# Miniprotein binders against q9bqp7: the designs that were tried, part 155

Target 1, 240 residues: q9bqp7
Amino acid sequence: VPQNWFPIFNPERSDKPNASDPSVPLKIPLQRNVIPSVTRVLQQTMTKQQVFLLERWKQRMILELGEDGFKEYTSNVFLQGKRFHEALESILSPQETLKERDENLLKSGYIESVQHILKDVSGVRALESAVQHETLNYIGLLDCVAEYQGKLCVIDWKTSEKPKPFIQSTFDNPLQVVAYMGAMNHDTNYSFQVQCGLIVVAYKDGSPAHPHFMDAELCSQYWTKWLLRLEEYTEKKKNQ
Key: E = the ipSAE of ESMFold2; O = the ipSAE of OpenDDE; V2 = 0.75 times the mean of E and O plus 0.25 times the DockQ between their complexes.

## First folded at step 17 (miniprotein)

Design Bh4 (at its last fold request DockQ between E and O 0.83; V2 from the best seeds 0.83)
Fold by OpenDDE base, fold request of step 22:
Structure Bh4 (fold): chain B 240 residues (1-240), chain A 86 residues (1-86)
Amino acid sequence: as target 1 above (240 residues)
Amino acid sequence: SPKEELLKLIEELLQSVEWLLKEAEEMYRMGDLWYAAWMARMALDFAEDAARLAEETGNPELIRRAKELIERAKELIEEIERALKK
């Protein structure tokens, strides 16, 4: 049991979106403060087994691609991911805020991959928006808050070039999502609550993306794991 | 020696695969079938990697352990996939 238990859900907030839904999704800028990000907490609290497996994967990739080939691969994965998120933000943003859609951003296998998911996405509340948990003292940048099949979700978009996902992005994805949920549910900048998570893995070849839906119960279980990681991070920082 | 380093690598890999399988089983118990399957597939991939490396050493115990983990991973994947189809 976490020593510093805190609820993922805020009992003071309604689970129902208030009728005064802003027509425009929230986009709160991330303030780079001394406050650790969700990503930083997760990276600094990886298990020795996770670290080992990531290094083993890296070594195998270097054996296959060479050192320069692996650097290029990593750079391309990062760039493709960034472009994909930019394209999704453009698609999910209201038409009035559409800067000149670079049509080239929309021509990707990843965008094709998520088309069937996008059909079930509505009621976009936030896009690329910062969340802060004031009590637990962490921050994050969430990709999207929207309704998926009528359920309000924190949506996290992932890219995979191969059916075998990039291992670095997969181990702690559920923890990342629930960390964003817990922060948002207690962030004063948000008037609503989210109880569900959705991880979407898009494929470069345009094959149908896989939606991983997390209900409130599953989110609560992962929240406990997140709190333990946060405590571990805090302890490590006190000893440094 | 290069052989000793390889043996150490294989041992750490086997231990890490066992850890992955335990994590996958926990996720399965939590009701996260999709992510459990994902973790189990990763365990299988690394177990097969361990088996290949173990064969290079000719160490029968390491080969046995790697093969056992491959089978455990396959069984877990099959169990989760059956649960996903219900």
Scores: ipSAE 0.849, ipTM 0.953, lowest interface PAE 0.5, mean pLDDT 91
Fold by ESMFold2, fold request of step 22:
Structure Bh4 (fold): chain B 240 residues (1-240), chain A 86 residues (1-86)
Amino acid sequence: as target 1 above (240 residues)
Amino acid sequence: SPKEELLKLIEELLQSVEWLLKEAEEMYRMGDLWYAAWMARMALDFAEDAARLAEETGNPELIRRAKELIERAKELIEEIERALKK
């Protein structure tokens, strides 16, 4: 029910993926400016229940680990996630010869966890690349654009330490992926478009990662939900 | 008082679990079975949290409400998992 609907796909762009041999994956620099980021929009439009549940989860973790234990846990999760993304960018990038690889970076359970996924990834188009929706005026930084099992996807990498309900995952991860997709499809820095999404959940113990594929129809349904969140955010800022 | 704070915590938690189950049902209707299952399992975890807190109060109505949400979450999980096997 957005008041101002906008399509996720750009009709001016080719229906077919680029068939030529790709050169170097795009890496558009992220520039901080006045327009909101995808993550800021989503964070500022969480429901009261979503906020409550995240705080309850945090308190339960503090009860289990202690305040200092929770701070250490949070710091370690952040660092492991950062190293995981750095490793994936290096693995997927042909420019690795310009920087010495960290052996510990490549030797992790998370990297082992995604090996079966990486075998199905090809045609990398973008890595850690900024996107901007020039009409809807929002910005983001996507992890990867590549083919997965022959379908061009916006790919988001996630880490999880335990195979249980994923409290560390955002409730809105599918919205994040489609927001990046829509932005890229309407960003003049990119000449192609993407119709599918992939969320990959990697496990610390090296267990096989879960690939969550979102086809174009599902992405369109999540896009509608993203537009509602962006509209809600815009209305909040209008009243500031 | 600490007792009033606990009762308010349980009420908020029960309402938030209800909301989360509704969100899981929506994702199930959209055909996102994996994400629906993830949300339903999270709802089950928080419903069990509510049940533990409710048992500390000895309040039979809060205990009953929490257990009803646990059963609702389990039923939804089973329905989603059945659909995932297809």
Scores: ipSAE 0.819, ipTM 0.944, lowest interface PAE 0.6, mean pLDDT 86
ESMFold2, look of step 17: ipSAE 0.808; ipTM 0.939
ESMFold2 (binder alone), look of step 17: mean pLDDT 89; pTM 0.890
OpenDDE base, look of step 17: ipSAE 0.790; ipTM 0.924
ESMFold2, fold request of step 22: ipSAE 0.805, 0.818; ipTM 0.940, 0.945
ESMFold2 (binder alone), fold request of step 22: mean pLDDT 89, 89, 89; pTM 0.880, 0.893, 0.889
OpenDDE base, fold request of step 22: ipSAE 0.849, 0.849; ipTM 0.953, 0.953

Design Bh5 (at its last look DockQ between E and O 0.28; V2 from the best seeds 0.00; counts 0 for: pae E 3.5 > 1.5)
Fold by ESMFold2, look of step 17:
Formats: C-alpha cells, structure tokens, sequence
Structure Bh5 (fold): chain B 240 residues (1-240), chain A 86 residues (1-86)
C-alpha cells in the first residue's frame, strides 16, 4: 500500500479528441536532468527473485552461445528493437514520405507481425515523446499515443523472438505504460489525458503480434504497483 | 563433484519451474494476463533447460519430471494466448 497516494487520472482534462489539436503528432524532446527515468526506477527496484531468475537465464544463454556469442545475440536484439521503433514512428508519422523512408526499416518480420494491429490504430496524438511528472519526480519517453479500436491509449511496442517471446522483455512493461500515462496526464505539454494502455508484442518471424489491452481499471491497479516502486526508489536514494 | 552439482542444479530448476507455474496460474485466475504470460514463459524456459540437463544424466525420473513440467507450461501458455484473443 503506498504511503503517499497520487491519482493517475486528471479530472480537469478530457479524453476526447479536440478538433483544434495539432494535426502533427506531438514529439516533446527529452531533457536530461537529475530526475530519474521510469526505466531507471524499475531497474533499481527489482525483487531479489526477479533478479535471480533473470541472472539464471543469462548464465544459461552464455553457456549455450559462449560469452562472445551471447554478446552478439544481445547486440543484435537491441539493434532490431531500435530499428522496429524507428520504423513504427516513420509509418505512423504523417510527415514521413516514401522517398525519406528507409526501406530496410520497413522490411522486417516485426513490421509484418504488427500489420493487423496497425489496421486498428488511428488518431495518432504523440510519437516518441517525452513526459514528465514534476510532482512525483520522474520522466519518460513514450512510444505512441493513439486510438486503438476507438480507445485512446498509451501504446508501447515490444519486440520478442519466437520461441521464448517474453524472456528479454522487461517484467515491468505494464508499470512502464501506466507511469508514462500518469506523467502525461499531469504534464503541461499535453492538453488531454489517456485512460487506457496497450502493449503490443511483435515477433521476429512475422507471426501475428499479441496485443495486451489495459482498461482504466487495470491501469489503476498497475498504477498502485508503480507508486510502490517509485516510493522504494526514493527511499533508497535518501540513503545514498 | 561435477555430477552432484549437476543434480543440484536440475533440482533447483525444477523447483523454480513449479513456483513459476503456481504464480502464473494464480495470476491467470485473477485476469492478469501479462504477468501470467511472463511467469509461464519463464517456467517453460527453465523446464526446457532442466530437461536438457536431465538428459545428460540419463536419470529417467528427472527426465520425466522435466517433460511433464514442459507440457504443463505449454498448456498454460496456450490458454493465456486464447484469453488474449478473446
């Protein structure tokens, strides 16, 4: 139970589209400061059991591939994730043209994997955009805000290799989404709010991506868990 | 000895798999499909490792336990995936 509750939603904001909003998706630049990022908070507050399981997985991969083989595997997975996010930003941005698009970014199994999801995505409001929660003191960079099947969502795109599709994804992806949501809902750079989340897991072989929709009730439940992690992080830093 | 360390590792993996599957099943009943999937897929990964190591020992009971846990994890993963499509 968090000691200092703060609401995820802002009752002073509408979740409805505004016709006067910019026609170009928002892209607020990330400004580095001493305020911790969502990913830093989550990485610094993992449970001992979670750390043990991930370390066991890492050691097994090193045993299977060798030290240098694992290093190459990890580097390639990271690069593929980066290219996937770049491709999605290009696809979803109205300012991008075919002449300026990188064909290699568009030709991947991951892009094939999400095609059926993209058919249900519309009304893009933000892409690769910074959020800041100055009251709770954290920052982040969200992937996308758009409508999914008619509901405005913070959307997070994740890559996974099939088989073993979730082993390399962060355990805390839902907490990441709601932390971004809470920050955006209380960030003066944004005039609207979002009450739903979507995590889309795309696969290297082009298999259909799995959507994980989070309605407002589920987002509120994950928000409570995020607040606990943020409190734990803050307490640790007071003792540094 | 190396053999004793291998048997200890296999037993620790199998116990981790059983714990992960219990967590995944509870989360699935509660409707938390993301975390249910995460625990179930980690369980499958560990169970497959345990089976590979158990084959090295030739111990039929360890091999049987690992294979049964693989099937339990796969069934749960399929159930979770069906719930995600719903």
Amino acid sequence: as target 1 above (240 residues)
Amino acid sequence: SPKEELLKLIEELLQSVEWLLKEAEELYRMGDLWYAAWFARMALDFAEDAARLAEETGNPELIRRAKELIERAKELIEEIERALKK
Scores: ipSAE 0.268, ipTM 0.643, lowest interface PAE 3.5, mean pLDDT 82
Fold by OpenDDE base, look of step 17:
Structure Bh5 (fold): chain B 240 residues (1-240), chain A 86 residues (1-86)
Amino acid sequence: as target 1 above (240 residues)
Amino acid sequence: SPKEELLKLIEELLQSVEWLLKEAEELYRMGDLWYAAWFARMALDFAEDAARLAEETGNPELIRRAKELIERAKELIEEIERALKK
């Protein structure tokens, strides 16, 4: 049980969109402060087993691709991911910003992969927006807040070259999502609350993306795990 | 010795597989069937790696342990997949 328990949901916020919900998605810039990011917390609190598995995976990939091949692979994965997020931001942004759409960004297997998910996405409230949990002292940059099948979600977009999830990103993805949810729900820059999470895994070959929906109950369970990781991080930093 | 290093690697793999299976089981209990399946499949992949390496050493105990973990992983995957179809 976390020593510093804090709720993921804010009882003072209603799920009802205020009539004043801006027609334009929020894009709050990330302020670089001494405050740790969600990703930093997760990276610094990986278990010995997670570290070992990642290193073992890396070694296997180097054995298969060579060192230079692995570097190229890693660079390509990063670039593809970045382009995919840029394309999604463009797609999910209001039509007035569409005139600057690089058509080349839209011609990807990943974009094809998520088409069926995008059909169920509406009511975009935030894109590439910073969240801060003032009490728990962490920050993050979330990909998207939108309605998925009528439920307001923090959406996190992931890319996978193979049907098998990319090991590096998959371990703590649910924790990342709930961390963003909890921060947003208590960030004064946001007037609404999210109760659900969605991780979408897009595939390079254009095969249908996998939507991993997390309901409020599952999010609450992962929130407890996140709090434990945050406490571990805090303790480690005090001892440094 | 190279043999000792290999034995150590196999042991670390086996321990990691056991950890992955425990995580998969926990996720399964939490109701996150998709991630449970992912962890279980990862456990299987690394267990199979451990088995191959164990066979190279000729150590019957390591081979046995790896094979047992393979079977546990397969069983868990099957259970989770059955739950996903309901």
Scores: ipSAE 0.736, ipTM 0.895, lowest interface PAE 0.7, mean pLDDT 90
ESMFold2 (binder alone), look of step 17: mean pLDDT 90; pTM 0.895

Design Bh6 (at its last look DockQ between E and O 0.83; V2 from the best seeds 0.79)
Fold by OpenDDE base, look of step 17:
Structure Bh6 (fold): chain B 240 residues (1-240), chain A 86 residues (1-86)
Amino acid sequence: as target 1 above (240 residues)
Amino acid sequence: SPKEELLKLIEELLQSVEWLLKEAEELYRMGDLWYAAWMARMALDFAEDAAKLAEETGNPELIRRAKELIERAKELIEEIERAEKK
């Protein structure tokens, strides 16, 4: 049990969209502060086993691709991911704010992969927006807040070149999502609350993306795990 | 020695596979079937890697342990997949 328990959900916020729901998705800039990001917390609190597995995976990839090949692979994966997020932001943004859609960004296997998910996405409230948990003192940049099949979710978009999820991107993804949820639910910049999470794994070959839906109960369970990671991080920093 | 390093690597890999299986089982108990399956499949992949490396050493105990973990991973995957179909 976390020593510093804090609820993931804010009882003072209604799930009902206030009539003042901005027609435009929120995009709050990330402030560079001494406050740790969700990603930093997760990276610094990885288990020895997680670190070992990542290193072993890297070693295998280097054996298969060579060192230069692996660097190129990593760079390409990063670039593809970035372009995918940019394309999604463009797609999910209101048409009035759509600068000239780079048609080339939309012609990707990843975009094809998520088409069936996008059909179920509506009511976009935030895109690439910063969240801060004022009490627990962490920050994050979430990809999307929208309704998925009528349920308001924090949506995290992931790319995979293989049918199997990429080990680096997926290990702590549920924790990342709930961390963003908890922060948003208690960030004064937001007037609404989220109760669900969604991780979407898009595939390079255009095969149907996998939607990993997390209901309120599952989110609550992962929230406990997140709090433990946050405490571990805090303790580790005190000892440095 | 290179052999000792390999033995150490195999041992660490086996321990990591055991950890992955425990995580997968926990996720399964939590009702997160998709993520449980993902973890279990990862466990299988690394267990198979461990088995191959163990065979190179000729150590029967390491081979046995790796094969056992492969089977455990397969069983867990099958269980999760059965649960997903319900």
Scores: ipSAE 0.736, ipTM 0.892, lowest interface PAE 0.7, mean pLDDT 90
Fold by ESMFold2, look of step 17:
Structure Bh6 (fold): chain B 240 residues (1-240), chain A 86 residues (1-86)
Amino acid sequence: as target 1 above (240 residues)
Amino acid sequence: SPKEELLKLIEELLQSVEWLLKEAEELYRMGDLWYAAWMARMALDFAEDAAKLAEETGNPELIRRAKELIERAKELIEEIERAEKK
């Protein structure tokens, strides 16, 4: 149980945007500062078991691919993820056309994989936008805020290669999403808040993506786990 | 010493699989069936990894422990699948 519990929702904020708000998605730039990012907090609070399993996975991959093969593999995973996020931002932006971008960006198994999800996404409010928790003092960069099947969500896009390896999804992805939700809900750059999260796992072969919806109750349970990680991070910084 | 390093690797792998299964059970209790299943399948994969390494040693206790974890992971996956059908 965290010693400094703080609610994920802001009781002083409406659940819905003001009707007069601009319809163009927000893109708040990420500012360099001294407060930690969500990903830094999570990386620095991994358990010994998480670290060991990731290292074991890496060694198995190196054994299979060789060191140079593994470096190429990880570089390709990073590049494909980057291109996937760029493609989704382009697709979800109301003011952009495909003619302004390389068509290779849109020719991807991952993009095919998410097509059925995108049909259920509407009302895009933010894309690739910075969030900061004004009270808990952490920062992040969220992928998307939009309605999914009528529910306003922080949406996180992930790539996965089938059938292996399974470890490409992070242990802490739901914590990342709820940390972004809490930050957005307490960030003065945003006039609205979200109660739900969505993690979309897209597959390289174009197989239908998995939409992992997190309702308010599940988000609250993950929020408690996030607060514990943030406390652990803060304690480590006091002892450095 | 190469044999000693292998035994240490297997022991830590078995302990980490036990940790994964406990985490999967917690996610199951929270109602996050998809992440629970993902973590249980991860545990199965690493348990199978441990079993392969244990067979190389011929150590019957390590082999037994790895096989028990494989069965625990399979049972948990089946339980989650039953919960998903509801």
Scores: ipSAE 0.817, ipTM 0.942, lowest interface PAE 0.6, mean pLDDT 86
ESMFold2 (binder alone), look of step 17: mean pLDDT 89; pTM 0.883

Design Bh7 (at its last fold request DockQ between E and O 0.92; V2 from the best seeds 0.86)
Fold by ESMFold2, fold request of step 22:
Structure Bh7 (fold): chain B 240 residues (1-240), chain A 86 residues (1-86)
Amino acid sequence: as target 1 above (240 residues)
Amino acid sequence: SPKEELLKLIEELLQSVEWLLKEAEELLRMGDLWYAAWMARMALDFAEDAAKLAEETGNPELIRRAKELIERAKELIEEIERAEKK
């Protein structure tokens, strides 16, 4: 149970989308701050078991691929994820950009994989946008806020090459999503709020992506776990 | 010694598999079936890893513990899959 519980929902804000005047999605720039990011909090509060399992997974990969092979694998996964996020931002942007779209960015198995999800996405409110929790003092950079099947969601896009990869970001991804949600709901740069989350897992071979929808109740349960991680981080820094 | 390091590795791996199964059971109680299944399948993978290492030691207790965790993970995966089909 967190010692200092704080609600994920902001009662001073409407959760209804503004359908009367579609606008360009928000892209709040990430500023360099002394306050911690969501990803730093999660990385610094991994359990002993999570750290051990990640290291065991890395050693198994190195055994199979060699040191150089593992470095190449890691670099490729990172680049594919970056390109995927860039392509999605371009696809979901409603206006011509100053930068020409790279047609090769739009041609990937991952983009094919999410097509059926994109048909259910509308009302894009934010893309690659910074969020800051004004009270709890943490910052993040979320992928997307849009309606999915009529419900406004914080959406996080993930890539996967295998059915069961151990990826450190996947383990805590629901906490990441709700942390962004809470921050958005208490960030003065935003006039709306979000109660649902969506994690979309896209596959390299173009197979249909998995949509993992998190309703308000599930988000609230993950929010409690996020608050514990933030408290642990704060106590750790207090002792250093 | 190499033998002592292997025994320590197996012990930590078995404990970490126990932790994964506990987390998967909690996710199941929360109703997050996809993440519960994902975590239970990770537990199975690492339990199989532990079993292979335990066989190399010839230690009957470690082998027994690893095989019991494999069975527990399989049962949990089946429970989650039944919950998904409801």
Scores: ipSAE 0.834, ipTM 0.947, lowest interface PAE 0.6, mean pLDDT 86
Fold by OpenDDE base, fold request of step 22:
Structure Bh7 (fold): chain B 240 residues (1-240), chain A 86 residues (1-86)
Amino acid sequence: as target 1 above (240 residues)
Amino acid sequence: SPKEELLKLIEELLQSVEWLLKEAEELLRMGDLWYAAWMARMALDFAEDAAKLAEETGNPELIRRAKELIERAKELIEEIERAEKK
């Protein structure tokens, strides 16, 4: 049990949008401060086994691609991911806020991959919006808060070049999502709460994206794991 | 020696595969079948990698351990797949 237990859900908040919720998705800017990000907490608390396996994967890729080839690969993956998120933000944003849609951003296998998911996405509440958990002292930038098949979710979009991706971020993706949920549910900038998470894995070849839905129960279980990682991070920083 | 370094690598790899299998089993218990399957498949991939490296050393114990982990990973994948169909 975490020493610093805190609930993921806020009993004082409703899951139902208040009629006063703006029709425009929230986009709260991330303030760079001394508060650690979710990503930083997760990266700094990776297990020895996770670190080893990532290094082993890297070495295998370098053997296959060469050092320069691997650098190019990593750069391309990063760029493709960035473009994909930009494209999704443009798609999910209200049409009135869409300046000149770079049509070129929409012509990707990843965008094709997520089309069937996007059909089930509605009621977008936030896009690329900062969350802060004031009590637990962490921040994050969430990709999307929207209804998926009628359930309000924190949605995290991931890209994969292969159907069986070694996605480095995949290990802790559920923790990232619930960390954002818990922060949002207790962030005063948000009037509502989220009980579900959705991780969407988009594929470069345009094959149907995989939606991994996490219900409230599963989110609660991952929340406990997140709290333990946060405590580990805090302890590590006190000893540094 | 290069041989000693390889043996160390294999040992660390085997330990990491065992860790992955435990994580996959935990995820299965949690009811996250998709991530359980992902972890189990990753365990299988690295176990096969370990087996290949172990064969290069000719160490029968490392070969045995790697093969055992391959079988455990396969069994776990099958268990998860059966759970997904229910």
Scores: ipSAE 0.849, ipTM 0.944, lowest interface PAE 0.5, mean pLDDT 91
ESMFold2, look of step 17: ipSAE 0.820; ipTM 0.942
ESMFold2 (binder alone), look of step 17: mean pLDDT 89; pTM 0.891
OpenDDE base, look of step 17: ipSAE 0.784; ipTM 0.918
ESMFold2, fold request of step 22: ipSAE 0.824, 0.324; ipTM 0.944, 0.692
ESMFold2 (binder alone), fold request of step 22: mean pLDDT 89, 89, 89; pTM 0.889, 0.885, 0.887
OpenDDE base, fold request of step 22: ipSAE 0.846, 0.844; ipTM 0.951, 0.950

Design Bh8 (at its last look DockQ between E and O 0.85; V2 from the best seeds 0.78)
Fold by ESMFold2, look of step 17:
Structure Bh8 (fold): chain B 240 residues (1-240), chain A 86 residues (1-86)
Amino acid sequence: as target 1 above (240 residues)
Amino acid sequence: SPKEELLKLIEELLQSVEWLLKEAEELLRMGDPWYALWMARMALDFAEDAAKLAELTGNPELIRRAKELIERAKELIEEIERAEKK
């Protein structure tokens, strides 16, 4: 249980999604500062089991693919993830940022995988936008805030190669989402709030993506876990 | 020595599988069966990894522990899949 509780939702803000036509989505720039990011907090508070399992997974992959094969595999995964996020930002942006996007960017299996999800996404409020929790002193960069099936969500986009059982980011993905939610809900750059989260897992082979919806109750439970990680991080830094 | 390193690897792997199963059970109690399923599937994968390594040692206690975790992971996966289909 956290020593210092703080609510994920802000009672001074509306929890209703907007029905009006959207303005240009917010893109708050990330500022350099001394407070930790969500991803740094999570990386620095990994359990010994998480660290061990990642190393065991890497060893098995290297045995299967060889050193060079593993390096190429990880480089390709990283590149495809970056391209996926770039494509999604372009697709969801109302601006005429690119008159004619790179066709190869839009033709990936991951983009095919999310098509049915994108049809349920509307009312984009923010894209690649910084969030800050002033009271709890952390920052983040969220992927998207939009309505999914009529519910305003912080949306996180993930790639997956279905034959592989896991990658490290899957352990803490819900904590990342709720940390962004809590920060956004208490960030003065935002006039609205969200009560739901969505993690979209896209597949390399184009299979239908999985939309993992997190309602307010589930988000509150993950928020408790995030607060514990943040406390652990803070205590660790006091001893350094 | 290589043998001591193998035994240490198996022990850490078994402990980590137990941790994954506990996390999956917690996630199921929280009402997140989809994420619980990912954790349980990882637990099964690593439990099978531990069983292969334990067989190389011939240590019957390590083999028994790994097989017990495999069965526990399979049962949890089935439980979670039933909960999702409601």
Scores: ipSAE 0.800, ipTM 0.935, lowest interface PAE 0.7, mean pLDDT 86
Fold by OpenDDE base, look of step 17:
Structure Bh8 (fold): chain B 240 residues (1-240), chain A 86 residues (1-86)
Amino acid sequence: as target 1 above (240 residues)
Amino acid sequence: SPKEELLKLIEELLQSVEWLLKEAEELLRMGDPWYALWMARMALDFAEDAAKLAELTGNPELIRRAKELIERAKELIEEIERAEKK
């Protein structure tokens, strides 16, 4: 049990969007501060086993591709991911901002992959928006807050070249999502609350993306795990 | 020695596979079969790597352990896949 328990959900916020919800998705800039990001917390609190597995995976990839090949591969994966997120932001943004749509960004296997998911996405509330948990002292940049099949979710978009998810992107993804949820639910910049999470794994070949839906109960369970990681991080920093 | 390093690597792989299987089982208990399946599939992949490396050592115990973990991973995958169809 976490020593510093804090609820993921804010009882003071209603699940109902206020009628005054802006028609435009929120995009709060990330302020670089001494406050750790969700990603930093997760990276610094990986288990020995996780670190070992990542290193072994890297070694295997280097053996297969060579050092230069692996660097190129990593760079390409990163670039593809970035372009995918940019394309999604463009798609999910209001039409008035669409004039700058690079049509080339929309012609990707990843975009094709998520088309069936996008059909179920509506009511976009935030895109590439910063969240801060003031009490627990962490920050993050979430990809999207929108309704998926009528349920308001924090949506995290992932790219995979293979049907098998990349080890780096998948291990702590549920924790990342709930961390963003908990922060948003207690960030004064947001007037609404999220109770669900969605991880969407898009595939390079355009095969249908996999939607991993997390209901409120599952989110609560992962929230406990997140709190433990946050405590571990805090303790490690005190000892450095 | 190179042999000792290989033995150590195999042991670390086996331990990591066991950890992945435990995590997968926990995730399944939590009601996240998709993520459980992902962990179990990773367990299988690394167990197969461990088996291949163990065969290079000729150590029958390491080979046995790796093969057992392969089977456990396969069984867990099958269990999770059955659970998702319900």
Scores: ipSAE 0.702, ipTM 0.878, lowest interface PAE 0.7, mean pLDDT 90
ESMFold2 (binder alone), look of step 17: mean pLDDT 88; pTM 0.871

